VH-VL binders against f1rd40r3617to3795. Designs and how they scored, part 6

Target 1, 179 residues: f1rd40r3617to3795
Amino acid sequence: FNISVQSGYEAISQELCVVTCLKDLTSVVDIKTSSRPAMIGSLTDGSTETFWESGDEDKNKTKSITISCVKGINASYVSVHVDNSRDIGNKVTSMIFLCGKAVEDLCRIKQIDLDSRHMGWVTSELPGGDHHVIKIELKGPENTLRVRQVKVLGWKEGESIKIAGQISASVAQQKNCEA

## First folded at step 23 (VH-VL)

Design j1
Fold by OpenDDE, look of step 23:
Structure j1 (fold): chain C 179 residues (1-179), chain A 119 residues (1-119), chain B 111 residues (1-111)
Amino acid sequence: as target 1 above (179 residues)
Amino acid sequence: QVQLVQSGAEVKKPGASVKVSCKASGYTFTSYDIHWVRQATGQGLEWMGWMNPYSGDTYYAQKFQGRVTMTRNTSISTAYMELSSLRSEDTAVYYCAREGFDYPYFDYWGQGTTVTVSS
Amino acid sequence: QSVLTQPPSVSAAPGQKVTISCSGSSSNIGDKYVHWYQQLPGTAPKLLIYDNYKRPSGIPDRFSGSKSGTSATLGITGLQTGDEADYYCGTWDSSLSSGVVFGGGTKLTVL
């Protein structure tokens, strides 16, 4: 399942077919990596040609990307792009998504296994409510792995995200998958 | 509250071994790596290695490889550091420290254990 | 001798601002997070700054951290007598043997 990286639609009500347009919040969140933080810029530069590669700091540990949302930022989706077909010696074969109000209270919300040739976006929906920390735990068969991009979609408090036009949730999802 | 409580001072002869304990409380012991750092009198900090309390995995500084062993007893939330073939140069205060969230910084420290190696 | 280089000592009067530098290389500070520790006389080190600039709970905003290139800096404003201590920078080094490395430490004296 792939969702649009640039924009996302969410049906608020099935009865009214009200659709909201989510915003890219990647530039307003704090991102931390378990190694080689100097490469974090590659995760958010909008290019799948660049990447973050894990380093020695987490060589024998679980690799992770941690996203912290500032007050007033509400994340709805997090997407991670990997390319195992290009990153032959740096593949990602497992992703675990966790979220919570604080780093001490993280809960697992999604786990996905990737095949050795996976190329594309992996997206997790985030639970509603007041969550401020998102953590992605990454595993692969090698000592190092690569991630190409990270995207956070959601909304800012005080901003209207309702858009004109009414479409069904299924149609909205279809459009996101095709975008 | 998070606490790391270490064992008492040790006096050893050259060639002997010393085992220092570090009891953790106030958090889930198996969720955070434990590091060991020593400090000779009037000197700076020297990193020795880390141990994962969940898996038991370890990684030692090259200087101490073959001479240091880091273990744990999860049932009592206690980490151990054993240093063998002691030399006078090993005289120092030894600290256990908890690794912080997702990177090797140390957010909590034990009170330190003084180890004296003398003939 | 230390992988990271710090000035051995700094001093200032109460209320003043001091900075402590930490110099490294591309194999450590250049692409790693830098952390700072405060060690009061006769006590264990205490985390002061982590991930270059973040403060743990309980650390006042008088303390600040920054990093640029292969160097990091600890800033202390509104210096207090209680700030007299040794300060250590620390990070991960990926050169000869990967591991945590520390600066030589800086003794801060409040005049």
Scores: ipSAE 0.878, ipTM 0.929, lowest interface PAE 0.6, mean pLDDT 92
Fold by ESMFold2, last read:
Structure j1 (fold): chain C 179 residues (1-179), chain A 119 residues (1-119), chain B 111 residues (1-111)
Amino acid sequence: as target 1 above (179 residues)
Amino acid sequence: QVQLVQSGAEVKKPGASVKVSCKASGYTFTSYDIHWVRQATGQGLEWMGWMNPYSGDTYYAQKFQGRVTMTRNTSISTAYMELSSLRSEDTAVYYCAREGFDYPYFDYWGQGTTVTVSS
Amino acid sequence: QSVLTQPPSVSAAPGQKVTISCSGSSSNIGDKYVHWYQQLPGTAPKLLIYDNYKRPSGIPDRFSGSKSGTSATLGITGLQTGDEADYYCGTWDSSLSSGVVFGGGTKLTVL
């Protein structure tokens, strides 16, 4: 038994379950880098063959990628792809993920150290809510470092809602959307 | 409210040194780099370098390497710029400026300190 | 001489729109964020636009910034007599000397 909710039903007695798929929000967020913003396209092009390489403006400083969401954009995860096996002179050995509503109130939510041969994605779950500022602090042993891709997964307010009934044959579904 | 308050005007002779102070208030002093920028009368802006108040690290524009020293005293939230071996071409207004979020743009500026180098 | 080129002056009447250009190269504007500063007579510079187009709190939306290729533009609509000032673009330059560079400035006259 599956029951759908429609307008006009008078006696609804079961808890409604809302299932929302995560979407790739990377194209609708603002991305700032601490250096060489002309290379931001390499972070969002879906390719691990291109890269953002930090530049001279942050040479002796912590490097960062900052993602800003407008109201109505609910970022749930942020993922960063690095390839220390290929980027031998541009390694990333530390990532700190911070999140807040403004740059002044960013709080650390994850810190991870990467070995010198790390190859792949590093993902942080974000606190609930919309309108986040997400900062990823990056460090490595060289003056410059490389990041191959960034992804933001979440949902937009106003997207469709899947509803499953809960009367004996209830179906609750959660899907992790890749794109 | 963020504020940068600089020391008063200075008159110096060629060959002397000058040290300008910049007292910060209204924010966490060690969280933002301080830059120094000068402007000769009726002319444009010239960047001199930056200093990290947390670590004391510095980066100087090549034109000023060997003549400029940027320091701080975190106990009183104050940055300093010292320029040595002064020449008449160093006559300018000297500004401290706070670096904005994670990029060298300047979101707050001091009122400026006039340094006059004359014989 | 500055690495970034701005017109030395522009003028327009109150209520009109003006634009101020800033021309650079691939080692600066083409690769880096561009910022704009207003300097009213006898005062320190003030940030108007950062990161190409973003406005700090308190800057009205009649000020706008944009960037294309190796050039950036500051736009001012609804011109007011209080907008008479010098305007500077600024960015990072990654040439041999590497550091912050400013344009030569543009004097805006409201008449």
Scores: ipSAE 0.828, ipTM 0.910, lowest interface PAE 1.0, mean pLDDT 88
Fold by ESMFold2, fold request of step 24:
Structure j1 (fold): chain C 179 residues (1-179), chain A 119 residues (1-119), chain B 111 residues (1-111)
Amino acid sequence: as target 1 above (179 residues)
Amino acid sequence: QVQLVQSGAEVKKPGASVKVSCKASGYTFTSYDIHWVRQATGQGLEWMGWMNPYSGDTYYAQKFQGRVTMTRNTSISTAYMELSSLRSEDTAVYYCAREGFDYPYFDYWGQGTTVTVSS
Amino acid sequence: QSVLTQPPSVSAAPGQKVTISCSGSSSNIGDKYVHWYQQLPGTAPKLLIYDNYKRPSGIPDRFSGSKSGTSATLGITGLQTGDEADYYCGTWDSSLSSGVVFGGGTKLTVL
C-alpha cells in the first residue's frame, strides 16, 4: 500500500513540513489540586488503579486541578482519566478546560459533559500561543469526586524534531516521541 | 491594588451583637471567598468561617455556629460578619481575609477591627 | 492548645538563618497545603508562603517553605531586624471539626 512518488519535472517549491515530537511532560509541571494535595501522586503515577479524591476543603464547591508550566515548557495537550464505572459515589460529570498566562487570565477552551458510566481519557488540545497555566474544573453529583490520571503532552524548548518533506495529501501527521 | 478596609473599633456589653464590615476593592468581589479570623490580645489566630460573595453561601467553624452570621452586599463590594450573644472572651481583633487561588489560604487581609466586650 | 505545634520563640543574629517548625497530623499537614503568615507588631498578618513552598509577589527568596510528612518548615536567611515578628503556619484540618487551623505562633527575635 505504501507507494511514494516524487516528481521533479518543473521547478517545484518544496513544502516544508515541521513535526514536533510530543513528550509526556507531566513530571516537570506543577500540579495543584483544590483539595487533598497529598494525593497528587495518584494523578501522575501512570496508573488508573490509583486516584485523587477531593476532600473537605472543597466540599460543595467546584473542584479543580491546575497545571503550571515554567519557562521553556510548552504544553500542547492535557488529558484527564475518569472512571465513573468504578468510582460510584465519586463521579465526574462535567469538565471545563481553561488556559491563560496566569490564573487571573484563564479562558475556557473546552467544556464537556460525561455520562454516569464514562470510563477513559478526556483530552483538550491547548491553543497555540503563550500560556503557562491550565485549569481543569470538575463537577459531579456528589460532594466528592475522583480523578485517576492527568497527562500533559508537549515539548521542551530545544527538543523538537524538524522533518522536511513533500506532502501529497492534506494530512497533518504528528509523532509522539515517548521513550 | 487589592485592598480590604474594615469598619472601626466597637465597644459592646455582654449579650449584645456586633457587625463588622469589610469593603473590598481592586478585584472582582464576587470571584473570591471572604474568610473571618480573630485574634484575642496576646493570642494566636482563630478561624471563624467563610462566605462566598457570589452565592451568599457560608461555612462556619463549629465553635461559632449559631452565633455568627456572614453576609455581603455585592452592590458596594462589602462583606459583613455579625457575632451575637457576646461574651468577654469575644474581645479580639477581627480580620476579614480574601481566599487565594482555589484553596483556603489568605493572600490579602483587612487592617482589623478591635471589638471590646466589657465583662 | 493548637492543632499545629510551633516553637513559642526562636532567635538569631542579623545576617544569620533561622527555621521555624510546624508539626501537625495526617488530617492536616500530612494531607493538605501549608501556608505561612508574618505578623509584624501592631499589624495584620501577611502571606509569606502558600501551597507549602510558593512565594507571593514581593516576598524575597530568603523566605522559603518546605514540608515533609506531617511537619512543615519556614526558613529565613539573611535575617534583618525588620523580620522580628510572629510567624504562623496555617492549613486545613479535616478531623472531627473541619476547617482552617493555625499554629500557636512563633515569636522571632533578631538579636
Scores: ipSAE 0.835, ipTM 0.913, lowest interface PAE 0.9, mean pLDDT 88
Fold by ESMFold2, fold request of step 24:
Structure j1 (fold): chain C 179 residues (1-179), chain A 119 residues (1-119), chain B 111 residues (1-111)
Amino acid sequence: as target 1 above (179 residues)
Amino acid sequence: QVQLVQSGAEVKKPGASVKVSCKASGYTFTSYDIHWVRQATGQGLEWMGWMNPYSGDTYYAQKFQGRVTMTRNTSISTAYMELSSLRSEDTAVYYCAREGFDYPYFDYWGQGTTVTVSS
Amino acid sequence: QSVLTQPPSVSAAPGQKVTISCSGSSSNIGDKYVHWYQQLPGTAPKLLIYDNYKRPSGIPDRFSGSKSGTSATLGITGLQTGDEADYYCGTWDSSLSSGVVFGGGTKLTVL
């Protein structure tokens, strides 16, 4: 689990080791949709059996889900669940992930095309730091589209664990993402 | 800072057309839709439609369909609204307004352009 | 024929709290974000509250918004004479001619 690095000093010394545990932060972020915000609860209820369906206020516009984190919330990953095999008339065939410190500063970090039968999660790793705004732009061939769930994984300030030795963040992150 | 500066007051006769301009500054003009809203003297607000400055796409309120045209010139960051076949009930102050982030709410408004339609 | 219903006027004394209601339907307030605009005499409207409860930068926290079911409410505490204005709720309506709709407006008088 832990990999430590020791110096060549005469006495054995240890580097400070920080273990960052990834948690589901979805309940502590603000979520905005480009339409039908009354259905946001379906995005965050932990169920892929409910959905948010876009409405007519964005029918001629790019559809979006925007997640805003307050200070001290370090979002590391965002995941979006789409089920084109069930949502036949409401498919999502393109996602663009943008991230920044404010809505004015959003930059594209990932673009992905989904096939017409895609069923499952699409995940984007986020840049390091806290207080992110994450925008997910969604496109599909129909006037409306559906998203079944969103999740935000990361950590809150003060959840770091200091132990003897040093490990890479990717090793700790793999362990927590699989849990 | 974000500003929307509109063209001056217009006086028109019934049956004529009017074109109101709205010059944007202080932000990336093509990143936000422009809406048009009017207000007759002593009355409430009435939405007319929106225009996407990047693509030129438009969406008009049903009441104005066939009489309104919304356009832009991106090189000078200017939106336009033209209303044709004017009637006396079109007498109003016409506002351009910038759509807020990813939803049709209006975070910045022009100063308004008074259009008077009378014989 | 406004699809959103607001009282035509409300009044209260300086320092008091006032609320302004906006009543709609499942095709608008019940399904969509609600916004509030302040229009001081002789001026353009100004955004006061967006997305039901959020305040733009520069709007003091004595202004608040909420919604329940198909109704929304603007709250103003610590009422000041400078708050005399017309107040409009706005939202998207999908029932008839899809688009932005506003309430008829509420004139606030500070006595």
Scores: ipSAE 0.796, ipTM 0.895, lowest interface PAE 1.1, mean pLDDT 88

Design j1
Fold by OpenDDE, fold request of step 24:
Structure j1 (fold): chain C 179 residues (1-179), chain A 119 residues (1-119), chain B 111 residues (1-111)
Amino acid sequence: as target 1 above (179 residues)
Amino acid sequence: QVQLVQSGAEVKKPGASVKVSCKASGYTFTSYDIHWVRQATGQGLEWMGWMNPYSGDTYYAQKFQGRVTMTRNTSISTAYMELSSLRSEDTAVYYCAREGFDYPYFDYWGQGTTVTVSS
Amino acid sequence: QSVLTQPPSVSAAPGQKVTISCSGSSSNIGDKYVHWYQQLPGTAPKLLIYDNYKRPSGIPDRFSGSKSGTSATLGITGLQTGDEADYYCGTWDSSLSSGVVFGGGTKLTVL
């Protein structure tokens, strides 16, 4: 399932042709980094020209970005943008996505290896449930690494995200790309 | 409940070594780094370094590089801090502390071990 | 002497509000998370605030933390006699010798 940077659509029922429109929840979640939290703004500024670079706090340690959702916020997808082509000396070669109800009880939900030239978004679907804590563990060949963007897509409780329409999955995908 | 229980008070002569133990319980020992912080009488806190109980990796404050060794025994969930070439200035209460979640803050502390260095 | 600067002492009457400042630089507070520790007389330090403003479980909401620029502040409202203690700010410093650094500590006296 491919999601756009700004929005995402999920087909709920093909029979009823109901599409779910996911919202960008990045601005309403709490983000924590394992180092240099002053750069967190670069992760959410909507630009791939800026970045978070890990610092000394997590030198020789696994780097991490932790996303905490408040009550009423349901995260469905988390996306991370990395540009190993530009970030020479700061490459990300491994991402592990963990999710749970609390920071003490996280489960690994996805692991992905990135090549040394990877440029683009890495997305993980999140399991359903309340009060998601999402942790992305990052590794690279150097002491530091860079992440350029983080995006959280989901829905707020009490808001209808169902869009009436007779659209195919392909059309929904197209709309996501154009959004 | 998370607990860090340290070994008893030590009295050492200058030039000697001291090894303080810190037994952890109430959590997965290998999942959290252990830090060591000391405090001289009437003084502030001074960070010494950290040890990863899983890998055994360590990072020491520059001030203690070459004199401090942090180790662990995972079978008994115990961390150790050994300080060599003791000086009178090393007289202090030494604390082990557990690193919190995803950043070097200390959410649990041992009760402290008094180390006295005197001729 | 300490990398982070705290007032050596503060005092207030029960029920009042006190603030403890912690001043640093761009290599520490300006770039990192700040944490606060309470140390009661004759005891080990206890985590009071972490990640600038977060409270561990068991810490009442009358304790608060904030950070702006290269400075952090601990706030204590509804001061109680049991709050009489030393308070330390701490963070990571990315200087020549990177590592955890603490303030000099602030002695809080409840009048």
Scores: ipSAE 0.905, ipTM 0.946, lowest interface PAE 0.5, mean pLDDT 93
Fold by OpenDDE, fold request of step 24:
Structure j1 (fold): chain C 179 residues (1-179), chain A 119 residues (1-119), chain B 111 residues (1-111)
Amino acid sequence: as target 1 above (179 residues)
Amino acid sequence: QVQLVQSGAEVKKPGASVKVSCKASGYTFTSYDIHWVRQATGQGLEWMGWMNPYSGDTYYAQKFQGRVTMTRNTSISTAYMELSSLRSEDTAVYYCAREGFDYPYFDYWGQGTTVTVSS
Amino acid sequence: QSVLTQPPSVSAAPGQKVTISCSGSSSNIGDKYVHWYQQLPGTAPKLLIYDNYKRPSGIPDRFSGSKSGTSATLGITGLQTGDEADYYCGTWDSSLSSGVVFGGGTKLTVL
């Protein structure tokens, strides 16, 4: 799965070579962190050189990033970038993705363990539907951890996201990487 | 609906201990931290600490370190706050409060328990 | 003294707008979410605003919260007699004694 700054692609029909172009919805969702909300801007600035670092609000708790979608916004994927190689003393070793219609009704949809040298994007597909709340629970060996970026890919209601063309999945991925 | 119901008023002597209970209902007790906040008469709010009902983990304000103990009984969805070595300045209304979603704000409060410390 | 600074009192006539300020520092308001609580006389505090500007269910939109720098503001429009209460801002403070901190409270009088 390739994450671009502006969009993502997913083939919906190989027979017809129809590709769905997903938009980056990160700028239109609400993001909440379990600590140091002043650093949330670093999660969405498009740079892996900046980061959110958890604070002492959650030093003895599970860290979390919560994404809330507004009406008309359909999130399909959430992606989290971490760099355990650079963030010594602030590593992320576990990610749990939860999703639901409300914060009170979240269900676990994915759990991933990361090695101590993981660098890159971790992506979870989201169930279909409107009004998604996505929560990423983060754990590490230390009291603090760092996350570099968060991206939400999906589509806005009323917008066509289908691209008709004779392109292969590989070509679609290439375009996504170049976007 | 979410409710936090606290135990009744207490009158204690200096040096004694008081244990206030807070029974939670209307939600999954182990899913939300419980905080304790007190308020002396005519004064502002003072945070005491939090307790995680699932793990039993606690974090106390420095001012109360060594004197406060926050516990819970999950079978009856009840949180407890015990304050020892009571002083006259501990006279206050004590509140339990539920922590909101993934940040220390308090979305529901108990009705308060008046603790009076007098000789 | 409270870590967060609020005016001790504010007053206005019914229907008017009032604002209550909450001043802190980079170790609290500047870095963290601010919340507001309403406390009617003789009652427990009630959550009014959380995460700087969000309203819990049941709180009318005439209540608003904002934050800029190391200061937060509670706004109340269409003031009603029932709004007469004490208002507290609160947040987390990352100082030598990390924990939840409150403002000193602001008494709102409806004239």
Scores: ipSAE 0.902, ipTM 0.946, lowest interface PAE 0.5, mean pLDDT 93
Fold by ESMFold2, fold request of step 24:
Structure j1 (fold): chain C 179 residues (1-179), chain A 119 residues (1-119), chain B 111 residues (1-111)
Amino acid sequence: as target 1 above (179 residues)
Amino acid sequence: QVQLVQSGAEVKKPGASVKVSCKASGYTFTSYDIHWVRQATGQGLEWMGWMNPYSGDTYYAQKFQGRVTMTRNTSISTAYMELSSLRSEDTAVYYCAREGFDYPYFDYWGQGTTVTVSS
Amino acid sequence: QSVLTQPPSVSAAPGQKVTISCSGSSSNIGDKYVHWYQQLPGTAPKLLIYDNYKRPSGIPDRFSGSKSGTSATLGITGLQTGDEADYYCGTWDSSLSSGVVFGGGTKLTVL
């Protein structure tokens, strides 16, 4: 029964490749901000020199960035770039990550505090399952705050379920998409 | 299933006050801000402000500062708007509206309450 | 309110397409999400479009929204007699008093 051993190895290899191979999905997700949506392009342009700055429609409210994935898009990580060393009057000192099937089903999955000089990425791993909405709640000491970039890493249905050649493509995506 | 049910029509004299109620059902009342919008007969919509049912925080349109008070009673899922020093130009239909997800758009509206200010 | 400018009326025959414009400025439409509301005669407003182009559940895809620069557009295809209503755009305005503003409304007549 040497065929069964070979089949077991192929199944494990395909499952491992899918789990470890991530793709940058940021360009194919919907992004909503709690204010100034005209600046969303600064979150997704691949530059940490541009920023989204919150506006007056959420000045006295919780500020947020919400990511929605269409069917077939499976987010595994979400990352947010903040630069408190440059954004002196617009600092972000706390983030809460939530996810769920819909906006009504959001559950907190991570809370992190950032010091006043933080510069860099903050990443949350998303739990397994059929979630389609990711929300990042943002807090800071000022009336407004800035976020410099957002990334969504994961996999797209169909592109991750093939043998040999697709496994090689998935591994190449892992190398390019991980921090 | 979400419903906003408002109190009945009111007739008031100039200088009086009116308090309109808005009872929410079919969702978690404290999770969504309530806005108030009015519409005079044959006219457009005029925003008055919002109230956060969780914290009680409010934000009033500048035109109504000093005359409007928005409150709530969370135990009965009810929002209130009180407008004082009424004038004839305050004659309008007053709507409560639920704020949508994380932005001030209005996904559910009450039936409206007609307030008539007559001498 | 007149911060956002809409045509006072538009008309078209059943089955036709109509568009309703909403013109604002960089302090509102140019910077903020735009929403559209339908008000049938004698009723409260109803949300048709939010966040520029999104449709709430139950709104058919013959209603569409878009924006460009400081202007937004509501499109209605396959026009029906039941679409006869007033239509309002709404958004946040950061200039004067800072708050929600609506256009003056557009009366759609189905001829």
Scores: ipSAE 0.828, ipTM 0.910, lowest interface PAE 1.0, mean pLDDT 88
Fold by ESMFold2, look of step 23:
Structure j1 (fold): chain C 179 residues (1-179), chain A 119 residues (1-119), chain B 111 residues (1-111)
Amino acid sequence: as target 1 above (179 residues)
Amino acid sequence: QVQLVQSGAEVKKPGASVKVSCKASGYTFTSYDIHWVRQATGQGLEWMGWMNPYSGDTYYAQKFQGRVTMTRNTSISTAYMELSSLRSEDTAVYYCAREGFDYPYFDYWGQGTTVTVSS
Amino acid sequence: QSVLTQPPSVSAAPGQKVTISCSGSSSNIGDKYVHWYQQLPGTAPKLLIYDNYKRPSGIPDRFSGSKSGTSATLGITGLQTGDEADYYCGTWDSSLSSGVVFGGGTKLTVL
């Protein structure tokens, strides 16, 4: 659940540094696609060998992946994996990240263009708070495009997280925490 | 409140054309596609196509390709559907419907426009 | 002719539960979101359920939707006389002439 736990203070001048690792919240958010929702499992299965491919419901339309967080879910980052080097007929050349508290209030927070050989993650930092709706608009030169993974990182409200400072050479982070 | 208000009933002869209007209010007209769906008396729903009010792009159901034209006037937030070469089997109630968020489901519907084709 | 099959009618007494089925194929229900519409007599259709199970604002939770394989189900509990209506499933179909398809409709009678 949460990797980091608040540590006690022994009434001395020693400060304990609690390294907070953002959690993978992908399994607790709602994911909607503009087409082929049956393929959503390929976005969340932890594999870049599977893909979601857009379908004919959004042909000639902007393709999208929309992530909805319920109350108490504080998403901090969203990441999208594409592989234009493998998906040569289904490339993604543009991503726009939008965020708001409801679909009616979405505002653009990041826009990026991808070249025809791009392979890897594209990450957007999200505004603070919980209950976000995040929309990723996707464009490419073909009628269909592919996305291979989506990840949401953050923390769940109602858990005690204390960040205290201790500066030492031995401070470490958990393996699967990423900024 | 989101509303779609359609033009009044029409009576037409075979071979004529009809143009139905659909005035939108309570939302940003150019942000959602408009679909047209018809229903003959005592029958089910039949999808006719969609129109993007921002770009003017259209997609017509195969059955209506060549007979239907969907347009808009963004300055008055109004969508239009024109059906030409009318036949008696085109007698139906014609609905405009707003596409929901990022998928073709219909979250708001007009009240319907009855078109009667008779000789 | 509808590519989505619904029973032509169902009936039950007030307070009871009914379910309405919608059977399709891998080119529609199996691959796409399913939606449900209520059409009260003499009125336009109204969105009841979208994206398989989601309720728009103002739809009470006694209406529910689910999907399994190539079939979808609308559930109505606590049946009221005001629920007497025609109910349609709808989805996108990717076969031949790609577009929105509806079931043939189910007439719900509250006895």
Scores: ipSAE 0.838, ipTM 0.913, lowest interface PAE 0.9, mean pLDDT 88

